# Designs tried in a protein design chat: VH-VL binders against Large ribosomal subunit protein uL30 (rpl30). Part 8

Target 1, 158 residues: Large ribosomal subunit protein uL30 (rpl30), of Saccharolobus islandicus (c3nh88)
Amino acid sequence: MVELLGIIRIRGWAKAPWYINETLEMLRLRYNFNTMMYPKTSQILGMLNKVSPYVTWGEIDPDTLKLLIIKRLETAKGDKVSDSYVKEVLKIENIDTMVKQLYEGKIYLHKLDQYFKLPIRLHPPKGGFKGSVKRPYKNKGEFGYRGDKINELMRRMM
Key: E = the ipSAE of ESMFold2; O = the ipSAE of OpenDDE; V2 = 0.75 times the mean of E and O plus 0.25 times the DockQ between their complexes.

## First folded at step 1 (VH-VL)

Design t38 (framework fv_siltartoxatug)
Fold by ESMFold2-Fast, scan of step 1:
Structure t38 (fold): chain C 158 residues (1-158), chain A 121 residues (1-121), chain B 107 residues (1-107)
Amino acid sequence: as target 1 above (158 residues)
Amino acid sequence: QVQLQESGAGLVKPSETLSLTCGVAGGSFSGYYLSWIRQPPGKGLEWIGEIYHSGSTSYNPSLKSRVTISVDTSKSQFSLKLSSVTAADTAVYYCARSYDFLTGEDWFDPWGQGTLVTVSS
Amino acid sequence: DIQMTQSPSILSASVGDRVTITCRASQSISSWLAWYQQKPGKAPTLVIYKASSLESGVPSRFSGTESGTEFTLTISSLQPDDFATYYCQQYNSYPYTFGQGTKLEIK
């Protein structure tokens, strides 16, 4: 099973050199509240550490991923994702099977552009951010690695 | 809809401290980054600095040694202090929301009406 | 600091004209640019955000485009209430910086 990282861009404007903006673009996090998922690899972690002041990330759980797909992911046409759509375009049984295959590394969300609108766009969090988006999560802020607390934040932004 | 309104003394003597407040009404104060911008008569706009409700600030480097922005969440207001003023600091001073977590808006909107501060003996 | 340069500084035009104002950034700012309209004695008001998005309530004759570090504000059929000074502003990096302004005046 692959660990999946959920990543949310939390700053739209940047105090950043060109390579940070390039890295955000490569991660498909061009606009504020853009959200993507990637397998947890050393390459992805290296990229995230370079852009950490602009993003927050952590390990997404299957229940949160399923909610993200149902509530926020859009088909290429702009419709909500359904079991029938997943069966039609991915040739798999349903959304639960899609989630399972993402964790098995059999499919990768970031390679499914022809079927889904990527990146996923989230809403601002219900109740606002608890700390400053200009400080690291570890130091009473919001940016950077937050472990499993990414699931709580994502649910507040759906 | 959030509304912003500047207040403070319109006349400041050279070498003294310019002090202004901005009242914030109609919105979630804790979700905002709030900025001060100034405009000398007949000239363009200059960003002074920005504050988050936690007290975290960012200042224009050209003014950093003289500027302090602070927030009073109990009164839903934030303030600007600019020390050691000269005639070059004569300007209309605006407050504006520079970021809104609820909407993701990352540009100056709304703006206060502006207040003219004249530095003169 | 990122320098924002507007052209022209003064633009004379007639009602019904198509006018274009240009803003150039000294370095890449992605699409993080806003355009503001300022009438004499009043605060600036937002016209365009994210380089090309029209602010709610702003007439559809206003539009914005981007190409690299060059940004334009276009008014397709100028109306009397459009005569004002226009400013571009980058919000890619601190410090936030504005163009010097373009005064749109009656020909």
Scores: ipSAE 0.000, ipTM 0.488, lowest interface PAE 16.7, mean pLDDT 86

Design t45 (from t18 with heavy chain G98V Y99G E100Y D101Y S102T Y103S; framework fv_siltartoxatug)
Fold by ESMFold2-Fast, scan of step 1:
Structure t45 (fold): chain C 158 residues (1-158), chain A 119 residues (1-119), chain B 107 residues (1-107)
Amino acid sequence: as target 1 above (158 residues)
Amino acid sequence: QVQLQESGAGLVKPSETLSLTCGVAGGSFSDYYLSWIRQPPGKGLEWIGEIDHSGSTSYNPSLKSRVTISVDTSKSQFSLKLSSVTAADTAVYYCARVGYYTSGWFDPWGQGTLVTVSS
Amino acid sequence: DIQMTQSPSILSASVGDRVTITCRASQSISDWLAWYQQKPGKAPTLVIYDASSLESGVPSRFSGTESGTEFTLTISSLQPDDFATYYCQQYNSYPWTFGQGTKLEIK
């Protein structure tokens, strides 16, 4: 199975410098609370470390990914994603099968922009951030790598 | 090693805008928050606000939104404007640097510049 | 805002003494606290960061400790160059706030 990284932009009230902004654009994280999912590769990790003060990331689990698809992902036309839509456009049985295929590396969400509106847009977290968005997660803040705790944060932002 | 140097008028009239610039030389500019701190004569330290190289700011609410901090990356400098000044704004004004990954402790500090508010 | 209270306000000591300055936060700040030294007419300089980490170039006689919301700066074997005003500063929550200062003076 492929390890998938969930990535959320958490700092967007100021314009980033050109080199950071270009990397955030390549990750499709132009606005605050934009979220994307990518396979865990050295290239993606390199880009994330370059823009770490603006994002938080970690390994997304299948239950959280399914909730993200059901609650926040939109079709290209802006509608909610349904089992029937997935069957029609991806030619696969349902959302559960879509999640399974994403973890098997048979499909990649970031390559399905013809069928879905990307990036996914989240709400501010319920109850607010617990630490400073100007500090690293490892030092009582919010930005950077947070491992499996990304799932907790994503659920509070759906 | 980085050096910070404040500059600007040392005398400002009441109700006018206090304007200072901090030059940053010899080190990292893009990896730090750049801050303003003031100290009235014989008193303690008060944090005014900070900015990073992208223009992202945070201000002390006690200064009633009279504060604007801006950055000029082409000149490696950042500035402070404090509007509607009174005698209570008389202080030594320091610029200082904060590490981007630490976001809180100040090192180094500029030498400070005294600004007197007087008619 | 988080209030930082230093004690004592003035501390008189002799060269060779062990001195301790205390700083108390009005609420939890974890270890997000720095100590600065300021000599008359000069800018403050960093001594301790993250409550207990010694800044590079600062003599090893300086140390910091934390216990809940109480923080201490200790100078073992006080030297003439150490007479100054010391400030603590919290950086847990905006706005950043400083203690009122402790003036360390010759006895």
Scores: ipSAE 0.006, ipTM 0.483, lowest interface PAE 13.9, mean pLDDT 86

Design t48 (framework fv_siltartoxatug)
Fold by ESMFold2-Fast, scan of step 1:
Structure t48 (fold): chain C 158 residues (1-158), chain A 120 residues (1-120), chain B 107 residues (1-107)
Amino acid sequence: as target 1 above (158 residues)
Amino acid sequence: QVQLQESGAGLVKPSETLSLTCGVAGGSFSGYYLSWIRQPPGKGLEWIGEIYHSGSTSYNPSLKSRVTISVDTSKSQFSLKLSSVTAADTAVYYCARHYSGFYPNYFDYWGQGTLVTVSS
Amino acid sequence: DIQMTQSPSILSASVGDRVTITCRASQSISSWLAWYQQKPGKAPTLVIYKASSLESGVPSRFSGTESGTEFTLTISSLQPDDFATYYCQQYNSYPYTFGQGTKLEIK
């Protein structure tokens, strides 16, 4: 099984250095609260470390991923994702099978932009951020690696 | 097909700066990282650092204070400078390619390597 | 840093043998491991990536498996061209790190 990282942009900064903007664009995190999912690789981790003041990330679990697909992911036409849509365009039985295949590395969400609107757009978190978005998560802030706590934050932003 | 070719001085004196260049031919260099990797005689491999076509770099923390990697997009080449060299820096130096953006970063293409000897 | 430990350091085998070499990570790296083959005087070449995916052009007798932090490279029917030094590499975290190598030599 593949480990998947959920990544959320949590700070908009119009005058970020060009290399930061380029990396955020490559990750498809152009606007605040844009979220993407990628396999956990040293390349993705390296990119995230370079842009850490603007993003937060951690390992997404299957329940959170399923919820993200149901509540926030949109089809190419802008409709909600359904079992019938997944069966039609991906030729797999349902959303549960889609989640399973994402963790098996048989499909990658970031390669499915023909069928889904990417990046996924989240709402600001319910109750607001608990710490400063200008401080790292490990130092009582919000940005950077937060492990499995990414799942709690994502659920507050759906 | 992609070809990577190292070039630069083979003999460097202690305390001087080691300078190497990697030429990239036969494919696009945008969308890929280029890494420098070294291998002391009879020993294993050590990753030095990487650069993206934009100039963004990441270095091995053990070498970070002495390493600079830079890119020249007009010449399709990347360079390594390693300052304050000692005999411990004697090694075969390789440049190698790996994907950027959304792809894993294992090294799919390597240059042939160039031996750099540090001696007085 | 993530430490990669290979065993054995030297493996003596005969043509036609099934051989397995092991690589162990000091912490979880998921499946983000590659195997390289290096012949004397040559650059390393990619054999396996993502723990078990065979690189294009590499013979099917090569295979990789994973179990937690333990990874193996297996050659099912050893050929003369397979005698070389093999290195594993993790690419889960910076800095990328390599195992110390396993030298596969003729018995």
Scores: ipSAE 0.000, ipTM 0.484, lowest interface PAE 13.1, mean pLDDT 85

Design t64 (framework fv_siltartoxatug)
Fold by ESMFold2-Fast, scan of step 1:
Structure t64 (fold): chain C 158 residues (1-158), chain A 118 residues (1-118), chain B 107 residues (1-107)
Amino acid sequence: as target 1 above (158 residues)
Amino acid sequence: QVQLQESGAGLVKPSETLSLTCGVAGGSFSDYYLSWIRQPPGKGLEWIGEIDHSGSTSYNPSLKSRVTISVDTSKSQFSLKLSSVTAADTAVYYCARHLDYSWYFDLWGQGTLVTVSS
Amino acid sequence: DIQMTQSPSILSASVGDRVTITCRASQSISDWLAWYQQKPGKAPTLVIYDASSLESGVPSRFSGTESGTEFTLTISSLQPDDFATYYCQQYNSYPWTFGQGTKLEIK
């Protein structure tokens, strides 16, 4: 099975250096609270480390991914994603099968922009951030790698 | 342009508290962090800690139990207090800034020597 | 925390020489590395940031490269003003850590 990283942009900065903005755009994280998902590869980890002050990431679990698809992912036309839509455009049975195939590496969310609006847009977290978005998660802040705690944060932002 | 200037007592007795101030002139405190960095004579650089204009701090774990950094925006200054000093705390102390989202130090004060001796 | 190791500790060179100083990180820091120059009795000044970006106002003879966890600072044609101690610093993770320094001295 493929490990999937959920990535959320948690702060904006209009005057960021050009190479930071280029990397964030490559990751499709142009605006605050944009979220994307990618397979965990050395290339993706390298890009995330370069832009770590702007993002937080960790391993997303299947239950969180399913909720993200149901509650926040939009079709290309701006409607909520349903089992019938997934069957129509991806030719697979339902959202559960979509989640399974994402973890099997049979489909990649970042290549499905024909069918879905990407990046996904999240709400600010319920109750606000617990720490400073200007400090790393490792040191009681919010940015950077946070392991499986990404799932808790995503659920608070749905 | 922004300028940084350290000040404080140059001589501190063992077991007492080292207290320094960094004055900031010519610019805004917002959207950057201020760090304290020290250098013992003839040795390298050691990061002590940082603070932003709102008072949020991060400290080097090796010094965390002894260090307090604070900010006074009305006086345009930052302060360092290091308690229970020993001869090992003898160093030149610098204040330095990094911009938000750019953690390299682009502006340094001139440094102030603090000697710990009885 | 991340350990930064510089080599050599002392480098003797002549004006006009090409010199290279190395810095190694104990773990991946991407390109989150800066180089500073410190002259005796003075504060450090920024030379290179993000491993290879030249700070504004710094002469073009200075350059930086990265290869995995190994980083270099190169001065293509050494000038008298370049004799100083050089430090690398990682800013990938707290606490920020510096290398022990490389003293560039006249031969």
Scores: ipSAE 0.006, ipTM 0.495, lowest interface PAE 12.9, mean pLDDT 86

## First folded at step 3 (VH-VL)

Design b70 (from b59 with light chain S30D A50D; framework fv_bermekimab; at its last look DockQ between E and O 0.06; V2 from the best seeds 0.00; counts 0 for: pae O 9.0 > 2, placed apart)
Fold by OpenDDE, look of step 3:
Structure b70 (fold): chain C 158 residues (1-158), chain A 119 residues (1-119), chain B 107 residues (1-107)
Amino acid sequence: as target 1 above (158 residues)
Amino acid sequence: QVQLVESGGGVVQPGRSLRLSCTASGFTFSSYGVHWVRQAPGKGLEWVAAISYDGSNKYYAESVKGRFTISRDNSKNILFLQMDSLRLEDTAVYYCARDYWEGYYFDYWGQGTLVTFSS
Amino acid sequence: DIQMTQSPSSVSASVGDRVTITCRASQGIDSWLAWYQQKPGKAPKLLIYDASSLQSGVPSRFSGSGSGSDFTLTISSLQPEDFATYYCQQANSFPLTFGGGTKVEHK
């Protein structure tokens, strides 16, 4: 099984210094409320620690991932993702199987940009952020690691 | 599955010391803050101490400050509570609890270990 | 320190009843409030966090509401397995503090 991280950009692009923007660009998180999914690796974690004040991340669960795919992920043409589309382009039976294979490490979402529009664009969270985006999550803020709490935030942003 | 297992409780005399342990499994221990929460027989819950995921921050209830020390060994997935200068009012079941992603909630608890005093 | 005043200390109810428990903080704690259920001889179980967020696996008959200093736990239709003691807990700041508890008993 692969441990998957959901990452959300939560601060504006214009406020970041160039070396932070470079890393954010590499993560495909150039704009506020962009979200990406990556496997949890030392490299990704290093990058996240570097850009910590501008992003929040945690372990995304299968239900949230499926919901994200259905509600916010778009095909290369800009359409909603369907079971038939997944079958067509990935030769996978349906979205459920796609989610399963993502966690099995058989496929990686960040490598599927020829079939899907990446990054995924989210809405501002319903009800607003609970804390300050200028403060760490651990200090009643919003940026940095937040574990499985990322799922709640993502759902509020779909 | 997430599991927390406390040990080290027993019968002690006032003024003595006791060291509680909590062994964690089923999750990445080093990613979570953890807490000790106690409950006197027939009484309510009382937060005792907390330690951050990396051990860099420690917090104590006033009732145990200066007497109890919380620590952790992330290489062994163990949380500790060193209890010195024990008092009768420290009689309780001591629970180890996982912090809910630095939200200061307790999403998983151990079964608890009882600390009592000899009459 | 933030004191949590829970009310009532006990309530007698029957299966199917609507049960309401309140918790008041001595100062504003925003929505940083959790509710726990504890049965005799068992560890507490997290029911609600962030005042109104239902913990995974908890039945929908449980709900939390409130913000600031006044909070409420509601069991819409009490089930046999719901007879227990319930605690509120503020997560706003250290030291973390619990309410005194509410025992839900058989009428």
Scores: ipSAE 0.012, ipTM 0.599, lowest interface PAE 9.0, mean pLDDT 93
Fold by ESMFold2, look of step 3:
Structure b70 (fold): chain C 158 residues (1-158), chain A 119 residues (1-119), chain B 107 residues (1-107)
Amino acid sequence: as target 1 above (158 residues)
Amino acid sequence: QVQLVESGGGVVQPGRSLRLSCTASGFTFSSYGVHWVRQAPGKGLEWVAAISYDGSNKYYAESVKGRFTISRDNSKNILFLQMDSLRLEDTAVYYCARDYWEGYYFDYWGQGTLVTFSS
Amino acid sequence: DIQMTQSPSSVSASVGDRVTITCRASQGIDSWLAWYQQKPGKAPKLLIYDASSLQSGVPSRFSGSGSGSDFTLTISSLQPEDFATYYCQQANSFPLTFGGGTKVEHK
């Protein structure tokens, strides 16, 4: 089993400095409220620390990931993802199996852009942000690491 | 069905004020930045002003700074442009435009409202 | 401010022709560029964003290319509904700026 980091860009009205923008583009987080999922590795964590003022992240759980696939992930043509689509293009049973294989490390979402429109686009959170997007989450703000609280935020943004 | 409808244009005298409105429907208005873009008769497009999804950030073209004020009411799904100290060069069709995920690309436009300077 | 220069200002073309429109930014803008189509009496319509990404619902005969300061919009086989004016727009920094437009008209 692997841990997956869900990463959301939350500051989008100012262009990042070039050295930050390069890393945001590698993460596919070019626009505000873009989100991506990556395996938790030291390389990903290092990249996140570098771009921390522009993003928030944490460990996404399987129920939230399934909901994200159903509600926000699109096929390359822009259609909703269905069990039949997953069976056709990934040769697996359904979306539940897709989620299982993502957590088993058998497939990686960021390598599937031939079949899916990436990055995933979220709405602003229902009820707004609880703190300033210009302050760290751990200091009454929103940016940076938020642990399992990423799941609550993502659900408010679907 | 995304729709943006501008209103409040008309023929105005020099130096007078005018307020434009843009009513949004068919999408969650509070989720998007919105802009005003204008086009003088027979001319190209000119960006005028922008406001972020929650209203916290506002930006203006140099030609309108200090004279125009952009604002929004997310509870009523309305974008405003208050236009003070109007001049001949402000004659144009004014469009409201939805910002594609705050990337500064305009994926939906209204049909515009005409503001005409009357000499 | 970033100036956007379009070429040509107009082009005469026939149905079926390949049409190429260019846009040059006065400063590097990476891929932060959009293309719009505007017909007389109508609002502009987004065709291409992020220099090369096709907006949903836009026919695949439209394509965009370029990065940095030089960009191209291509219509691979002109259709009757494609006679219009085309604008580029930089999305790199405020103030946002448009090119002067390119009118594609019937030969």
Scores: ipSAE 0.011, ipTM 0.625, lowest interface PAE 8.0, mean pLDDT 89
ESMFold2 (binder alone), look of step 3: mean pLDDT 94; pTM 0.959

Design b71 (from b59 with heavy chain S30D N57D; framework fv_bermekimab; at its last look DockQ between E and O 0.13; V2 from the best seeds 0.00; counts 0 for: pae E 6.3 > 2, placed apart)
Fold by OpenDDE, look of step 3:
Structure b71 (fold): chain C 158 residues (1-158), chain A 119 residues (1-119), chain B 107 residues (1-107)
Amino acid sequence: as target 1 above (158 residues)
Amino acid sequence: QVQLVESGGGVVQPGRSLRLSCTASGFTFDSYGVHWVRQAPGKGLEWVAAISYDGSDKYYAESVKGRFTISRDNSKNILFLQMDSLRLEDTAVYYCARDYWEGYYFDYWGQGTLVTFSS
Amino acid sequence: DIQMTQSPSSVSASVGDRVTITCRASQGISSWLAWYQQKPGKAPKLLIYAASSLQSGVPSRFSGSGSGSDFTLTISSLQPEDFATYYCQQANSFPLTFGGGTKVEHK
């Protein structure tokens, strides 16, 4: 089983040093409220720590991931993702099976840009941010690691 | 209570310059992007310009590029719009509006300030 | 640039009527669409954002729907205070653009 991280860009208008922007672009998080999913690896964690003031991340759960796919993920043509589309392009029976295979490490979302528009664009969170986007999550802020709380935030941004 | 108050409008001659101000209160000004939106008399809304929370990014409508400059003073909670080379088609009520969490929606508006031209 | 086309430009209605306003984008904008209400001599007021999210304090008789290029604002039961002009706005990309507006007036 693979641990999956949901990552959200939360400071889109902030100027960042070029080396920070380079890493953000590598993660496909160039713009505010861009979101991506990656397997939890030392490489990804290293990149996230480097750009931590501009992003927030945590462990995304299967239910949230499914909702993300249904509500916000778009096909390469800009349409909503359906079970029939998943079957057509991935030869997977449905979205539920797609989610399952993502956690099994059989497929990786970040490698499926041929079939889906990546990154996923989210809306500002309903009700706004609870803390300052200029402060770490652990200090009543919003950026950095927030564990399973990423799911609550992501749901408010769908 | 969030408040935005525009000032600086008036009657001006074509080709002249005018500087509009928007004073913000009731919220952390330096945490929000802000916009200028204008409305010609009896017409619809037109987005004019946007500036990020720290002033690092600026965006302009094509109709005002090269003539208008958006800026802000976060120490004084003021948004500015420097309007140069004014044209008759710039006649409008100018609104400042707060950006909704960098979502490019406008959740709070000022009362507006009118810019008109003398014949 | 993304052009927003609203229809109708005006609608005559009575209190209690169901009013529907449509907005079409010249290209796909996903759900990056807002609706505003403006009364004469007043600044616009945000009603709906993200195509269907109701802004805080807005009555539930207002609702937004749609995705991609076609969007709809619905007033389920028109109230006296709802006579105004309504605008759609795309928030997908700069330059930000508004629809031409729809005036809801007394029948």
Scores: ipSAE 0.615, ipTM 0.872, lowest interface PAE 1.0, mean pLDDT 94
Fold by ESMFold2, look of step 3:
Order: C-alpha cells, then structure tokens, then sequence
Structure b71 (fold): chain C 158 residues (1-158), chain A 119 residues (1-119), chain B 107 residues (1-107)
C-alpha cells in the first residue's frame, strides 16, 4: 500500500519569495486553503521541507479521503463527484474503489485533472486554527508536518 | 450571485470622520480577504486597506496609516472603513473588493460610494 | 513599495485593431500581476490574474504575458465593448499598487 500525504496551504497573505513560490506552484498550492494529495516519496518530502512555512501536511486516512472526495472534490465541470461519475470516467465501480486504488498506487489524483477540478479548495477551519500559522506545528503552531492530525484539520475545513 | 454593496459615503466637513460599510452576500464572507480601493474623480485606482478572512491581519496604504481603520463583522457579513482626520486628498469613490482566495487579485467589486471633502 | 509604470497613457484605436498595453514594475514581482478593465461610471473588472490566467467569463481575445518586471496586456481584435481604461496591479506584496491606467478610445 502507498502512504498518501494531504497538503494544505495555510498562509496566503505572506507572499513567499520567488524560489518558494516556484515549488508551491509545482505542488498546485497557489492560494490559501488549496489542498492536494501526493504519494509519500523523498521528492515530495524534499519539496515540503522547502515550502514548510506556508503549508501543513500529514498522512491522510481512507475515511478522510472518502469524505474529501464526496464533500469537496469536484468534476471538471464543477459538479459533485458521484459513484456514477467515477464509473463513467475511471471505469471503476464506485468511490470506495477509487479510494482503494489511490492507496494501491494504481491511480494518482494529481494526474486526473482532465476529470476533476484541482487543486481541491477547502474552507478555513471551523473554530479557527489552534495555534499561530507563523510557527511550526511541533512548536505550538500550525505549519509543517502534523502526522495523522492532518485528518482532524481537513475535516474541520470541509 | 456574489454581491458587495457599499454605503456611508457623503460630504464631509473638516475635522470630521466618516464610516463606510460594505455588505456582502452570495458567498462565504469569512473565507475571503477583503480590501478597500479608492479612485479620485478623473484619476486612477489606489489601494487603501486590506483585512484577512478572519480579521487577524490588517494592512494600510501609507497615505492613510494612523487615520483609517479597517474592520469586519463576519457574523453580519459586513466590512467597515473608519475614516478619521479626513483631508482633501481623501475625496474619492471608495470600492470594497473581494480577494481571490487571498492572492491579492480583486475578482468582485462593489458599485462604490462617493466621499467628498468639503471645506 | 513597488511602483507600476503603465504605457501608453492613452491609445486611439478602431474596432478590429490589435492593442498592446505594457506595465513595468520597479522590482521583480514574478508573475504576481493582474489586469483590470474599467468603463466610465462602473467598478473595475478583473480580466487577468497571475500575469496570464484569464478570469472566468473574459473573452479569449484578451491575453496577458510577462514575468519579472515587464508585462503586456494584448487585445487581439478590439471590439466596441473594449473601449475602456485598463489598469495593471502588482499582487506581490503590500502595499498593493496600480499602474496609472491606459485609456483605449475610439479613433
């Protein structure tokens, strides 16, 4: 199985230097609360370390990913994603199968932008951020790696 | 349908203050940064002030620092501009504008409200 | 603070003409630039963001290009509704600043 990283841009008003912006654009995190998911690779982790003051990330679980697909992912035309849509365009049974194949590494969401509107756009978290977005998560803040706590944050942002 | 409606403009006498309001509808107001931009009659656009989606960050043009205060009430979907110590140079149409996902691009604007300084 | 110098200040043009407007930033701003159209008595309208991305509902005859300090708005074939004033705006850093405007007028 493949670990999937969920990545959220959380600083939009502090414009990044040009060298950081290049990496954020490659990750499709141009604007605040843009969200993407990628397989956990050394390349992705290297990019995240470079842009860490502007994003937060962690390993997304299957239940949260399913909710994200149902609630926030849109078709290319802006409609909600349904089992019938997934069957039609991906030729797979349903959304549960889509989630399974993402974790099996058989499909990659970031390569499916002809069928889905990417990046995913989240709302600010209900109840606000618990710490400063200008400090690392590990040091009473919000940015950087947060492990499985990314799932709780994403659910508050749906 | 996204709408922004400014109000509170008028003729202002020396030494007085004015408070502008901008009422937002048709979108989740507390998810967007908002700005005030002004335009003197026959002149170009001038950015005035900005406030983040949750009100935690505020920024001002140098020409208005210390005199103007931007604020928002997310429970009522209203943006405010308190304008103190008004000067002749503040005569303009004042627009409120929505920030495109806090990227500093103004994708929706109100119709504007005119503020005129009169001696 | 970043100064935006917009050229020309006015253009006399006819329907069907190709119109080019330029904008120069006093410092590098990567691709953080927007273009707006404003008609008399109306609020500005966003045309282009991120230097080259068309806003939803904007006709494809409008295009933007450039990066760094030099940017261009092009109208490939001017239409009657395109007579207006155009502004560039840097979105790199506060304070946000606009160019002086370019009025596109009937010849």
Amino acid sequence: as target 1 above (158 residues)
Amino acid sequence: QVQLVESGGGVVQPGRSLRLSCTASGFTFDSYGVHWVRQAPGKGLEWVAAISYDGSDKYYAESVKGRFTISRDNSKNILFLQMDSLRLEDTAVYYCARDYWEGYYFDYWGQGTLVTFSS
Amino acid sequence: DIQMTQSPSSVSASVGDRVTITCRASQGISSWLAWYQQKPGKAPKLLIYAASSLQSGVPSRFSGSGSGSDFTLTISSLQPEDFATYYCQQANSFPLTFGGGTKVEHK
Scores: ipSAE 0.074, ipTM 0.690, lowest interface PAE 6.3, mean pLDDT 90
ESMFold2 (binder alone), look of step 3: mean pLDDT 94; pTM 0.959

